# Designs tried in a protein design chat: VH-VL binders against q8ixk2r445to577. Part 133

Target 1, 133 residues: q8ixk2r445to577
Amino acid sequence: FFGMLQNKGLTDYCFDYNPPDENQIVGHQVILYLCHGMGQNQFFEYTSQKEIRYNTHQPEGCIAVEAGMDTLIMHLCEETAPENQKFILQEDGSLFHEQSKKCVQAARKESSDSFVPLLRDCTNSDHQKWFFK
Below, E stands for the ipSAE of ESMFold2; O stands for the ipSAE of OpenDDE; V2 stands for 0.75 times the mean of E and O plus 0.25 times the DockQ between their complexes.

## First folded at step 7 (VH-VL)

Design ob4 (framework fv_cosibelimab; at its last look DockQ between E and O 0.68; V2 from the best seeds 0.00; counts 0 for: pae E 7.3 > 2)
Fold by OpenDDE, look of step 8:
Structure ob4 (fold): chain C 133 residues (1-133), chain A 120 residues (1-120), chain B 112 residues (1-112)
Amino acid sequence: as target 1 above (133 residues)
Amino acid sequence: EVQLVQSGAEVKKPGSSVKVSCKASGGTFSRYAISWVRQAPGQGLEWMGVIIPIFGKANYAQKFQGRVTITADESTSTAYMELSSLRSEDTAVYYCARSRYYGRGSFDYWGQGTLVTVSS
Amino acid sequence: NFMLTQPHSVSESPGKTVTISCTRSSGSIASNYVQWYQQRPGSAPTTVIYEDNQRPSGVPDRFSGSIDSSSNSASLTISGLKTEDEADYYCQSYDSSYKHWVFGGGTKLTVL
């Protein structure tokens, strides 16, 4: 699967990555933005290694969850996907992070008009359902 | 440092076409969005269209659809804007501008502008 | 689609505070999609406020952006006004439905 990773509950919002330095794309938080359908910062791939790859930059970035965190952070992809970069996009649309056993939920960023994907306990909320478009 | 350098001023007759270039340097080119914005004398900024080179897809303002063509050459890191069927009203300074991310309106770098004068 | 409406001109004395409004005609205005540009005569625009009311490096903190949801407007506030602030200011946003960038009409700021 590839393209925009769109949230079902938070309508018209997609995974979006916004590194402040074009030459340093790792270490920053993945956010949600209105879907624009033009790729670039909203182009992601779900791979056979269960990675969510940011595929508009070399070297490629992969979404990771750092220890003790509930945010999605961009790391470099590795030859063998590390445990903290493994996600299961389930048939019901839930995006499950294997290591934390949490689901990715669209949420409002505190004190901001922005939205972010956060790890939360898995529920049947549409805010935890995602699809590629 | 990222720089956008545009081609020189143009003088055109009505009905003709103009093609302005915008060469990017100092950073990556393909993954960023290049927009074209014009400004008629004494008037405001007007967005014309955008392209993301790596995808080769362009969007245009409805006002210019069918008359403007935006292209990009990744090998030379150059974007182009061609405007056809020129009218006197097309007399303006044309800017290329880079957006870090499509769908986010911030143009972080601008070309120096290209004056296009349309006169009989 | 929507339009962004700005006052044609504003003026204020040095040291004072000026606010330039930018009202969106339809749809909800959002700070993460509003930017402000400064343009001096004979020059290309430069960014003074970008997504989430952030300031680029080199832009003094006298410049600030805000959103008023009740009036569906964005505002650029310039405190401690300086002569060098005299310029045209444009707000900008993005129409996700039409995938268009939209500029306000621009505001001419005169420092008295």
Scores: ipSAE 0.024, ipTM 0.696, lowest interface PAE 3.2, mean pLDDT 92
Fold by ESMFold2, look of step 8:
Structure ob4 (fold): chain C 133 residues (1-133), chain A 120 residues (1-120), chain B 112 residues (1-112)
Amino acid sequence: as target 1 above (133 residues)
Amino acid sequence: EVQLVQSGAEVKKPGSSVKVSCKASGGTFSRYAISWVRQAPGQGLEWMGVIIPIFGKANYAQKFQGRVTITADESTSTAYMELSSLRSEDTAVYYCARSRYYGRGSFDYWGQGTLVTVSS
Amino acid sequence: NFMLTQPHSVSESPGKTVTISCTRSSGSIASNYVQWYQQRPGSAPTTVIYEDNQRPSGVPDRFSGSIDSSSNSASLTISGLKTEDEADYYCQSYDSSYKHWVFGGGTKLTVL
């Protein structure tokens, strides 16, 4: 799967990544932003290694969650996907982070008018349902 | 160091067309949006359209729909803007500009501009 | 489609503060980020503010940007005016409905 990774509950919002420059693609939080359909900062690929890859620059970034944290941040992809970079996109649309046993949910960023994907206990909420378009 | 270098000035007759080139160097070409912006003498900036080379998606301002074609050649890292059915009011400096992010950020690099003069 | 309206000109003395407005005709100014460009005579534009209130490297702190939802406008504020600030200034925003960038009409800043 590849393209815009959209949320079912937070209508018309997509995964979006805004690194400060093209040579500093790691270490920042993934956000949600209005889907624009033009690729670039909203172009992601779900791989056979269960990675969510950011495909706008080389080397490619892979979404990760550090131990004990609930935020999705960008790491460099590796030849073999580390466990903290593995997400299962399930048939019901839930996006499950296997290492933490939690699901990705659309949430309002604290102290902001913006939205972010965060790990939360898995539910059947549409805010935890995702699809590629 | 990113640079955008445009083709030279042109003088055209009404009813003809012009094709301006914009060669990128010192950075990636395929993934970044390249916009075209024009400025008539003594006037403001006017956005014309955009392309993202790797995705082949172009989008045009309504004013120019049907007269402008924006293309890109990844093998030469060059974007092109062709404006047809030229009129005297198309006399302007035409800029190419790069944005790092579609819908976010600024046009962070600009070409030097290409003067197109339409005269009879 | 929306328009961005700027005053045609503003003028102020060195050392003082000037504010240039940018009013959005339809939809909310807060829906999309606003950028500001400086253009000196004979040159291509350069960014002085991006994403409402951020400064690129090399742009002095005396340049600032803000959003006012009640007037549906953005503002560029330049404090401690210097002669080299004399230029044309353009606001710009993104129309997410049409996926277009829109420029304001431009403001000529004169520093006496």
Scores: ipSAE 0.016, ipTM 0.650, lowest interface PAE 7.3, mean pLDDT 87
Fold by ESMFold2-Fast, scan of step 7:
Structure ob4 (fold): chain C 133 residues (1-133), chain A 120 residues (1-120), chain B 112 residues (1-112)
Amino acid sequence: as target 1 above (133 residues)
Amino acid sequence: EVQLVQSGAEVKKPGSSVKVSCKASGGTFSRYAISWVRQAPGQGLEWMGVIIPIFGKANYAQKFQGRVTITADESTSTAYMELSSLRSEDTAVYYCARSRYYGRGSFDYWGQGTLVTVSS
Amino acid sequence: NFMLTQPHSVSESPGKTVTISCTRSSGSIASNYVQWYQQRPGSAPTTVIYEDNQRPSGVPDRFSGSIDSSSNSASLTISGLKTEDEADYYCQSYDSSYKHWVFGGGTKLTVL
């Protein structure tokens, strides 16, 4: 699977990666932004290793969640995906982070009007359902 | 440091076509969006279209659909804008500009501009 | 698609403050980030504000951007006006329905 990773509940929003430094692609939080349909900063690939890869820049980035945190951040991809970079895309559209046993949910960023994907307890909410477009 | 260098000024007859080039250096070409923007003498900026080379996608403003074609050559890091069926009102400075993030980021680098004059 | 409307011209004396508005004709101004560009005669535009209110490195803190959802407008404010600020200023935003960029008509700033 690859394309724009769109939310079922926040229907106009897609995964978006916008690092401020062209020479430092990793270390920044993944956000949600209005879907534009042109790929690039909203183009992600779901791999057989259960990674969500960002291929728009080189080197390629892989979405990760650090232990005890709920934010999705961009790390460098590794030859063998570490557990913190593995997400199980389920048949119902849930994106399950196995290491934490939580699901990715579209949520409002604290102290901001912007939206971000965060780890939350798994529910049947449309804000936890994702699809590639 | 990123630099966009455009081809030189052109003088064209009505009904002809013009193809302007924009060569990128000092940065990543294929994964950035390259837009074309024109400015008629004494007028404002007008967006014409964009290409994202790695994804093979180009999109055009409705006003120019059917007579503008934007292409890219990744091997030479060069984007092209071809405008056909030229009219006197197409006399303008044509700019290429890079945006790092499509739909969100600013046009962070601009070419120097290419003056295209359409006259009989 | 939408249009962005700016005043045709504004003028003010050195040391004073000016504000240039950019009004979106349909849809919320807050739905898409707004950029501001400065263009001096004979030159390509340069970014003075990006993502509503951020300044690129090298742009003086006299330049600021803001969004007012109630008037459906973005504003560029330049304080402590200097003669070198004399230029044309353009706002820009993205039209997600058409997947293209929109520029405002431009504002000529005269500093006298």
Scores: ipSAE 0.492, ipTM 0.837, lowest interface PAE 2.4, mean pLDDT 90
ESMFold2 (binder alone), look of step 8: mean pLDDT 91; pTM 0.933

Design ob5 (framework fv_cosibelimab)
Fold by ESMFold2-Fast, scan of step 7:
Structure ob5 (fold): chain C 133 residues (1-133), chain A 120 residues (1-120), chain B 112 residues (1-112)
Amino acid sequence: as target 1 above (133 residues)
Amino acid sequence: EVQLVQSGAEVKKPGSSVKVSCKASGGTFSRYAISWVRQAPGQGLEWMGVIIPIFGKANYAQKFQGRVTITADESTSTAYMELSSLRSEDTAVYYCARSRYYGRGYFDYWGQGTLVTVSS
Amino acid sequence: NFMLTQPHSVSESPGKTVTISCTRSSGSIASNYVQWYQQRPGSAPTTVIYEDNQRPSGVPDRFSGSIDSSSNSASLTISGLKTEDEADYYCQSYDSSNKHWVFGGGTKLTVL
């Protein structure tokens, strides 16, 4: 699958990545922003290795969660996907992070009106359901 | 440094069309959004549309749908805006402008503007 | 669709502080980032504020931006007003439902 990764519960919001420097595409948090349908900063690819890739800039980025964290951070993709970069997109739309045994949830960022994807205990909430469009 | 350089002024008759160019130098032309914005004499800024070259996708303001076409040539790092069925009310300075992130990013670089005069 | 409404003109003396408002007609002003552009006569616009309250490199700290959800407005504030600040100022935001950028009508700032 590839396209804009949209949330079922927070219905108008998509995964969004905005590297502040075109020469440094990694190390920043993935956010949620209103879906625009124009690809670019909201275009992601789900691979057979269970990666979520960002290909708009080179080198390609892969979404990861560092040990002990709940935020999704852009890392460099590797030849063999490390465990912290593997997400299982389930039939019900849940995006399960195998290493942590948590699900990706659309959530309000602390002290802000902005939204971000965070790892949370898996529930059947629509805020944990994702689809490509 | 990134620069946007536009084609020169045009004088057109009503009913004709005009095609303005915007050549980007430096940076990653294909991965940025290029918008077109016009300004009639003494009036405000009016957004016309955008193209994201790497995606091959353009989108237009409702007011201009059907008579504006925005295209890009990645090999020359040039965006184009063509406006058809020109009216006297289309007399304006036409700007191209770049944004890093469509939908949230600001217009960080602007072309110098192209004056299009529509008169009989 | 929404409109961004600005006062047509504002004026103030050198050294004082001026505030220019930008009011969103429908939907929350906080739903999308607000940008502010400065345009001097005969020139292309330049960005003075982006993402509600951020300054581009080279823009003096006399320029600041804010959002007021209760009035559904964004504001551009210029302190220590100088004659060189005399220009037209435009707010801008994104209409996510229509995938369109929206500009305010512009405010002419006169420094007397």
Scores: ipSAE 0.402, ipTM 0.814, lowest interface PAE 2.9, mean pLDDT 90

Design ob6 (framework fv_cosibelimab)
Fold by ESMFold2-Fast, scan of step 7:
Structure ob6 (fold): chain C 133 residues (1-133), chain A 120 residues (1-120), chain B 112 residues (1-112)
Amino acid sequence: as target 1 above (133 residues)
Amino acid sequence: EVQLVQSGAEVKKPGSSVKVSCKASGGTFSRYAISWVRQAPGQGLEWMGVIIPIFGTANYAQKFQGRVTITADESTSTAYMELSSLRSEDTAVYYCARSRYYGRGSFDYWGQGTLVTVSS
Amino acid sequence: NFMLTQPHSVSESPGKTVTISCTRSSGSIAKNYVQWYQQRPGSAPTTVIYEDNQRPSGVPDRFSGSIDSSSNSASLTISGLKTEDEADYYCQSYDSSNKHWVFGGGTKLTVL
C-alpha cells in the first residue's frame, strides 16, 4: 500500500512529515495535517517488512517509536527493519506497533490545536483506524 | 542554494497562447511543489496552479481551469505554465515559486518574474 | 472558497510598530497555516513569516506573526520600523476543500 495515510475518526487529517531542514530529514516528529491529496509530504508506503516509509526525500525515512516513548519519529530505514519500526496494519484499519503492543491513535498535541499520531492502548475507536487514499 | 530562473518577457495578441518556463538549480526540483502566481500591474498576487513533478500531480485555481496547463520536465529541472485564449486582463508578471511542504509550507524561493503583455 | 481580507494600506513613522491584519471569511483562520510575504517594488515576494509565527533565517526578530481565533484573523507585526520596510505585504493560507492556495489582497506599508 502507498498513498496518503488518512484517519477514519479525524476524517480530514493525514500523516504528514515536514522536517525543518531539508538536508536533515530524520529525527523529527510525524504530525497529522489536513489531507491535500497531492502526495509529497503526505505520501507514505507500507512495506512487506511492516514499515511506514517516507520516500519524498532521499535518504528514505522510516517511522519509529523509541523505547518508552509514545511519539512517532522519523528514523533512517535499514535493510532489515528493527522492531521499533514495525507496524501491523490490521484488517480493521488499526496500526499495531509490535514492540510496544500499542496502537497508533490520532490525538491532540498537549496545549495546542495541533494533531499528532501517538501510541495508545488499543481500543475500538475510529481515531485508531487508518487507511491509504 | 536554490535558484529559479524564468524565461523572458513576451508580447502577445488577444486569443493567442503563452508558455513561460521556470528552470530550477541548486536544490531538489522533482520532490518539491512548483506553483505559478501572477500579478497584474498595481494588483495583488493570484495563485494559478501547482505541479509536483515526481508525483505527476497538478492542480489549478478554478478561475484558470481549462485555460492553464502546468507541466514539468524532470530531466531539465524545468516547469512550464501555458495560458491560452489570452485577454488584455491577462497582462501581468507571472512568477514561479517553490514550496517544501504542499498545503502548509511557505513559497520559499521565487523566480524573478516574467512580464506578459497582451494588447489589441 | 474563502477570502483573506487585508487593509489596503497602513502607515507609521520610523521606529514605531505597525500591525497588518488578515481576516478569513469562512472557516477558522487556525485551520490552515498562514504565511506572510514582503514585496518591494520591482522584486519578487520574499517570505517574512511562515506557519503562523515562524521566521526564516535572515529575517530580523522585529517581524512577528500571530493568530487570533476570536477575530478569525492572522496578524503581521513589525516593530522598530525602518524605511526599507516600505513594501506590499501579503498573507497566504491553504484552502483544503478546494486544494488551492489563497492570497490576501495585499497591504501597502508606507513609512513616513
Scores: ipSAE 0.347, ipTM 0.805, lowest interface PAE 3.4, mean pLDDT 89

Design ob7 (framework fv_cosibelimab)
Fold by ESMFold2-Fast, scan of step 7:
Structure ob7 (fold): chain C 133 residues (1-133), chain A 120 residues (1-120), chain B 112 residues (1-112)
Amino acid sequence: as target 1 above (133 residues)
Amino acid sequence: EVQLVQSGAEVKKPGSSVKVSCKASGGTFSRYAISWVRQAPGQGLEWMGVIIPIFGKANYAQKFQGRVTITADESTSTAYMELSSLRSEDTAVYYCARYRYYGRGSFDYWGQGTLVTVSS
Amino acid sequence: NFMLTQPHSVSESPGKTVTISCTRSSGSIASNYVQWYQQRPGSAPTTVIYEDNQRPSGVPDRFSGSIDSSSNSASLTISGLKTEDEADYYCQSYDSSNKHWVFGGGTKLTVL
């Protein structure tokens, strides 16, 4: 699967990555932003290693969640995906982060009009269901 | 170090077409969005369309649909904007501009502009 | 579809602060990021603010951006005004429904 990773519950919002320094793509939080349908900053690939890859720039980035954290951060992809970069895209559209036992949910950023994907306890909510467009 | 270099000024007759080029150097051409923006004398900026070369996708402002075609040649790192059925009100400076994030971010590098004059 | 409306002109004395507004006609100004461009005569535009309130490297901190949801507008504020700030200023935002960029009509800043 590849394309724009859109949320079923938060209609019109897609995974988006826009680090301030174009030469340093790691270490910043992945956000949700209005889907534009043109790929680029919203183009992601779900790989056979259970990675969510950001393929627009080189080196390629892979989404990760550090131990004890709930935010999705861009890291460098590795030849063999580490456990913190593995997400199981389930048949119902949920993204399960095996290492933490939590699911990716579209959520409002605290005290903000912005939205971000966060790890939360798994539910059957449409805010936890994702699909490639 | 990134530069966008545009083709030279053109004088065209009404009803003809013009094709302006924008050659990128120093940066990653294929993965960035290349937009075209025009500015009539003494007027504001008007977005015409965009191409993302690696995806082969172009998108156009409603006003120009059917008259504008934006293409890219990855082998020469050059984007093109062709405007057909020219009218006197198409007299403008045409800019190409690069931006990294479609739908957000800014146009970080601009070409020098190409003056197209439409006159009989 | 929406329009971004700016005042046609604004003027202020050197050393003072000036604010240029950019009002969105429909939909929330906060739903899409706003950029600000400076254009001096005979030159291509350059970015002074991106994503509402961020400054590119090399842009002095006298330039700042803000969003006011109550008036549905974005603002560019230039403090410590210098004669070199005299230029046309354009706001820009993205129309997600139509997948295109929208520019404001531009504001001519005159420094007295």
Scores: ipSAE 0.315, ipTM 0.774, lowest interface PAE 3.7, mean pLDDT 88

Design ob8 (framework fv_cosibelimab)
Fold by ESMFold2-Fast, scan of step 7:
Structure ob8 (fold): chain C 133 residues (1-133), chain A 120 residues (1-120), chain B 112 residues (1-112)
Amino acid sequence: as target 1 above (133 residues)
Amino acid sequence: EVQLVQSGAEVKKPGSSVKVSCKASGGTFSRYAISWVRQAPGQGLEWMGVIIPIFGKANYAQKFQGRVTITADESTSTAYMELSSLRSEDTAVYYCARSRYYGRGSFDYWGQGTLVTVSS
Amino acid sequence: NFMLTQPHSVSESPGKTVTISCTRSSGSIASHYVQWYQQRPGSAPTTVIYEDNQRPSGVPDRFSGSIDSSSNSASLTISGLKTEDEADYYCQSYDSSNKHWVFGGGTKLTVL
């Protein structure tokens, strides 16, 4: 699967990655932003290793969640995907983070009027359902 | 460092076509959005369209749909804008510009501009 | 479709502060980020503000951007005006419905 990763509940929003320095694409939080339909900063690939890859830069980035955190951040992809970079895209559209046993949810970012994907207990909400467009 | 270099000035007759090039050096050409913006003498900036080379996607402002074609050659890191059925009103400086994030990011690098004069 | 409306010209003396507005005709100005570009005669535009209020490296801190939802406008504010600030200034935002970029009509800043 590849394309723009759109939320079923927050229907106008897609996964989006906006590193402030184009020469350093890792270490920043993945955000949600209005879907523009043109790929690029909203283009992700779901791989057979259960990675969500951002391939607009070299080296490629892979979405990860650090232990004890609930935010999705961009890390370097590895030859063998580490456990913190594995997400199961389930048939109902939920993105299940294997290591934490939590689901990715579209949520309002604290201290701002912006939206971000966060790990939450799996509740089967439409805000936890994602699809490639 | 990133640089966009455009082809030289052109003088064209009404009804003809013009094809302007924009060669990128430094940075990642194929994965960035390349927009074309024109500016008639003494007038403001007008967005014409965009291409994202890696995805082969181009999109055009409604005013130019049917007359403009934007293409890219990844092997030479060059984007092209071809405008057909030229009119005197198409006399303008044409710019290419790069953006990192389509839909919300700024145009961070611009070409030097190409003057296209349409006269009979 | 929407338009971004700017004053055609503004002027102020050196050392003073000037504000240039950019008003969106329909839909909220806060729906998408606003950028600001500076264009000096004979040259291509350069970014002075991106994502509403951020400055690129090399742009002095006397340049700032803001959003005012009550007037449905973005503003570029330049404090401590200098002669080299004379230029045309353009705002820009994105129309997600049409997948199009929209530029304001431009404002000529004169410093006298």
Scores: ipSAE 0.226, ipTM 0.757, lowest interface PAE 4.1, mean pLDDT 88

Design ob9 (framework fv_cosibelimab)
Fold by ESMFold2-Fast, scan of step 7:
Structure ob9 (fold): chain C 133 residues (1-133), chain A 120 residues (1-120), chain B 112 residues (1-112)
Amino acid sequence: as target 1 above (133 residues)
Amino acid sequence: EVQLVQSGAEVKKPGSSVKVSCKASGGTFSRYTISWVRQAPGQGLEWMGVIIPIFGKANYAQKFQGRVTITADESTSTAYMELSSLRSEDTAVYYCARSRYYGRGSFDYWGQGTLVTVSS
Amino acid sequence: NFMLTQPHSVSESPGKTVTISCTRSSGSIASNYVQWYQQRPGSAPTTVIYEDNQRPSGVPDRFSGSIDSSSNSASLTISGLKTEDEADYYCQSYDSSNKHWVFGGGTKLTVL
C-alpha cells in the first residue's frame, strides 16, 4: 500500500511530514493535517517489513516510536527494520505498533488545536482506524 | 542559491498555443511543487495550476481546465505551462513559483515572469 | 469555493502602523494557512509572511501576521512604515475541498 494515510474518525486529516530542511529529515514529529490529495508531504508507503516510509525525501525516512514515548518520530530507515519502526496494518484499519503493543490514534496535541498521531491503548475507536487513499 | 528562470516574452495570435518554461537551479526541484500564476495588466494574481514533479501529478484551476497543461522534466529541472486556444483576455505576465509543501507552504521563490501578448 | 476579500487600497504616513485585512467568504479562515506577498511595480511577488504569522529570513520584524476567527479574517500589520513598503499586498490560502490556491484581490499600500 502507498498513498495518503487518512483517518476514519478525524475524516479530513492525513499523516503529514514537514522536515526542518531538505537535508535533515529525521528527529521531528509526524503530524496530521488536512488531506490535500496531491501526495508529496502526505505520501507514505507501507512496506513488506511493516514500515511506514516517507519517500518524498532522500534519504528515506521511516516512522518510529522511541521506548516509553507515545509520539511518532521520523527516523532513518534501516536495511532490516528495527522493532520500533514496525506497525501492523490490521484488516479493520488499526495500526498496531508491535514493540509497544499500542495503536496509533488521531489525537489533539496538548495545549493546541492541532492534531497528531499518538500511541494509545488499542480500542475500537474510529480515531484508531486508518486507510490509504 | 535557488533561482527560477523563465523563457522570454511571446506575441501570439488568437487561437494559437503558448508554452512557457521555468528552469530551476540552486535547490531541490523534483520534491517541491511548481505553480503557475498569471497577472493581466493592472490586475491581481490568478492561480492556474501546479505540478509535483516526483509524484507526476498536476492539478488545475477550474477556469483553465481543458486549456492548460503543466508538465515537468526532472532531468533538466524544468517545468512547462502550455495554454491553448488563446484569446486577447489571456494577455498577461505568467509566473512560475515554488512551494515546499503542497496545500500549506508559501510560494517561496518566483520566476521573473513571462509576458504573453495575444493580439490579431 | 471561497473568496478572499481585501480592501482595494490603504494609505498612511511614514512611521505609522497600517493593517490590511483578508476575509474568507465561506469556511473558517483558520482551516488553512494564510500567506502574504509583497509586489513592487515591475517585479515578481515576494513572501513577507507565511503560515499565518511566520517571517522569511530577511523580512524585518515590522511585518507581522495574525488570524481573527471571530471576523473570519487574516491581517497583515506593518509598523514603522517606510516609503519602500509601498507595494501591492496579496493574501493567499488553500481551498482543500477544490484543491485550489486562492489569492485575495490585492491591496495597494501608499505611504505619503
Scores: ipSAE 0.291, ipTM 0.774, lowest interface PAE 3.6, mean pLDDT 89

Design p1 (framework fv_axatilimab)
Fold by ESMFold2-Fast, scan of step 7:
Structure p1 (fold): chain C 133 residues (1-133), chain A 120 residues (1-120), chain B 107 residues (1-107)
Amino acid sequence: as target 1 above (133 residues)
Amino acid sequence: EVTLKESGPALVKPTQTLTLTCTFSGFSLSTYGVGVGWIRQPPGKALEWLANIYWRDDKYYNPSLKNRLTISKDTSKNQVVLTMTNMDPVDTATYYCARIPYGDYEFDYWGQGTMVTVSS
Amino acid sequence: DIQMTQSPSSLSASVGDRVTITCLASQDISNYLAWYQQKPGKAPKLLIYDASSLESGVPSRFSGSGSGTDYTLTISSLQPEDFATYYCQQHDNRPLTFGGGTKVEIK
């Protein structure tokens, strides 16, 4: 699958990666932002290796979660996907991060109108359901 | 200050169509992520969600009432309209409109409510 | 549909009391729970969202806690203006659903 990765619970919010420096494509947090339908910074590919790839730039970026963290950050893709970059998109729409045994959830930053995807205990929440649009 | 106010008929006969208008100020439905929803409360009973409309004209309806409900907006007039067909005495309730500040589900400011009685 | 059960349906309390109201969801709602206050003849007022986030302008004596299926609203020191009916609402899944309400009455 490829396209804009949208949340079922948050109306019109999509995975978004817009690094401030085009020469430093990695190391920044993935955010959620209003879906604009134009691809670009919201265009992702779900691969057979269970990666969520950001293909808008070369070299390609892959979403990862570092040990002990709950935020999704952009890393460089590798020839063989490391475990921290593998997300299982399940039949019910959940994104399961097998290394941590957690699910990706849309979450509001404290006292803010800003939203981010975070790892949380898996539930049947609409905020943990994702689909490509 | 954010304000919302419901308007419409106080009395509706069975089988008629109800049309309610929510007029608001202090925010705009042209703002990213903002929405307006309708909630009703029969006398002495719990709140029941009816429908939401959002900035981009995305519409969601309570599945139990979906075939009877239509929600629309006029962004330039700061109005949201709810239409409910085939009214029945069990639909007697106070009807509220309320703001959704971001594309989530909580309602942060509510109108005063308008009582609609369905009786022959 | 997610069913929301509040307990108790009513309680009597005095000014200065610590009051706790509970809300039970029929399934895990991932902390997506809001609390509202409603005075007779008035519209509901949002107090808490995301289980524990205090809405701007709401007094600090109100707090929310809980996780999974079990949530509580606490009023640490009840004031005269707090006598009202309180409702929980899950904002996790559509259709949105509310609890039956808890009436906090003067003792």
Scores: ipSAE 0.521, ipTM 0.840, lowest interface PAE 2.2, mean pLDDT 89

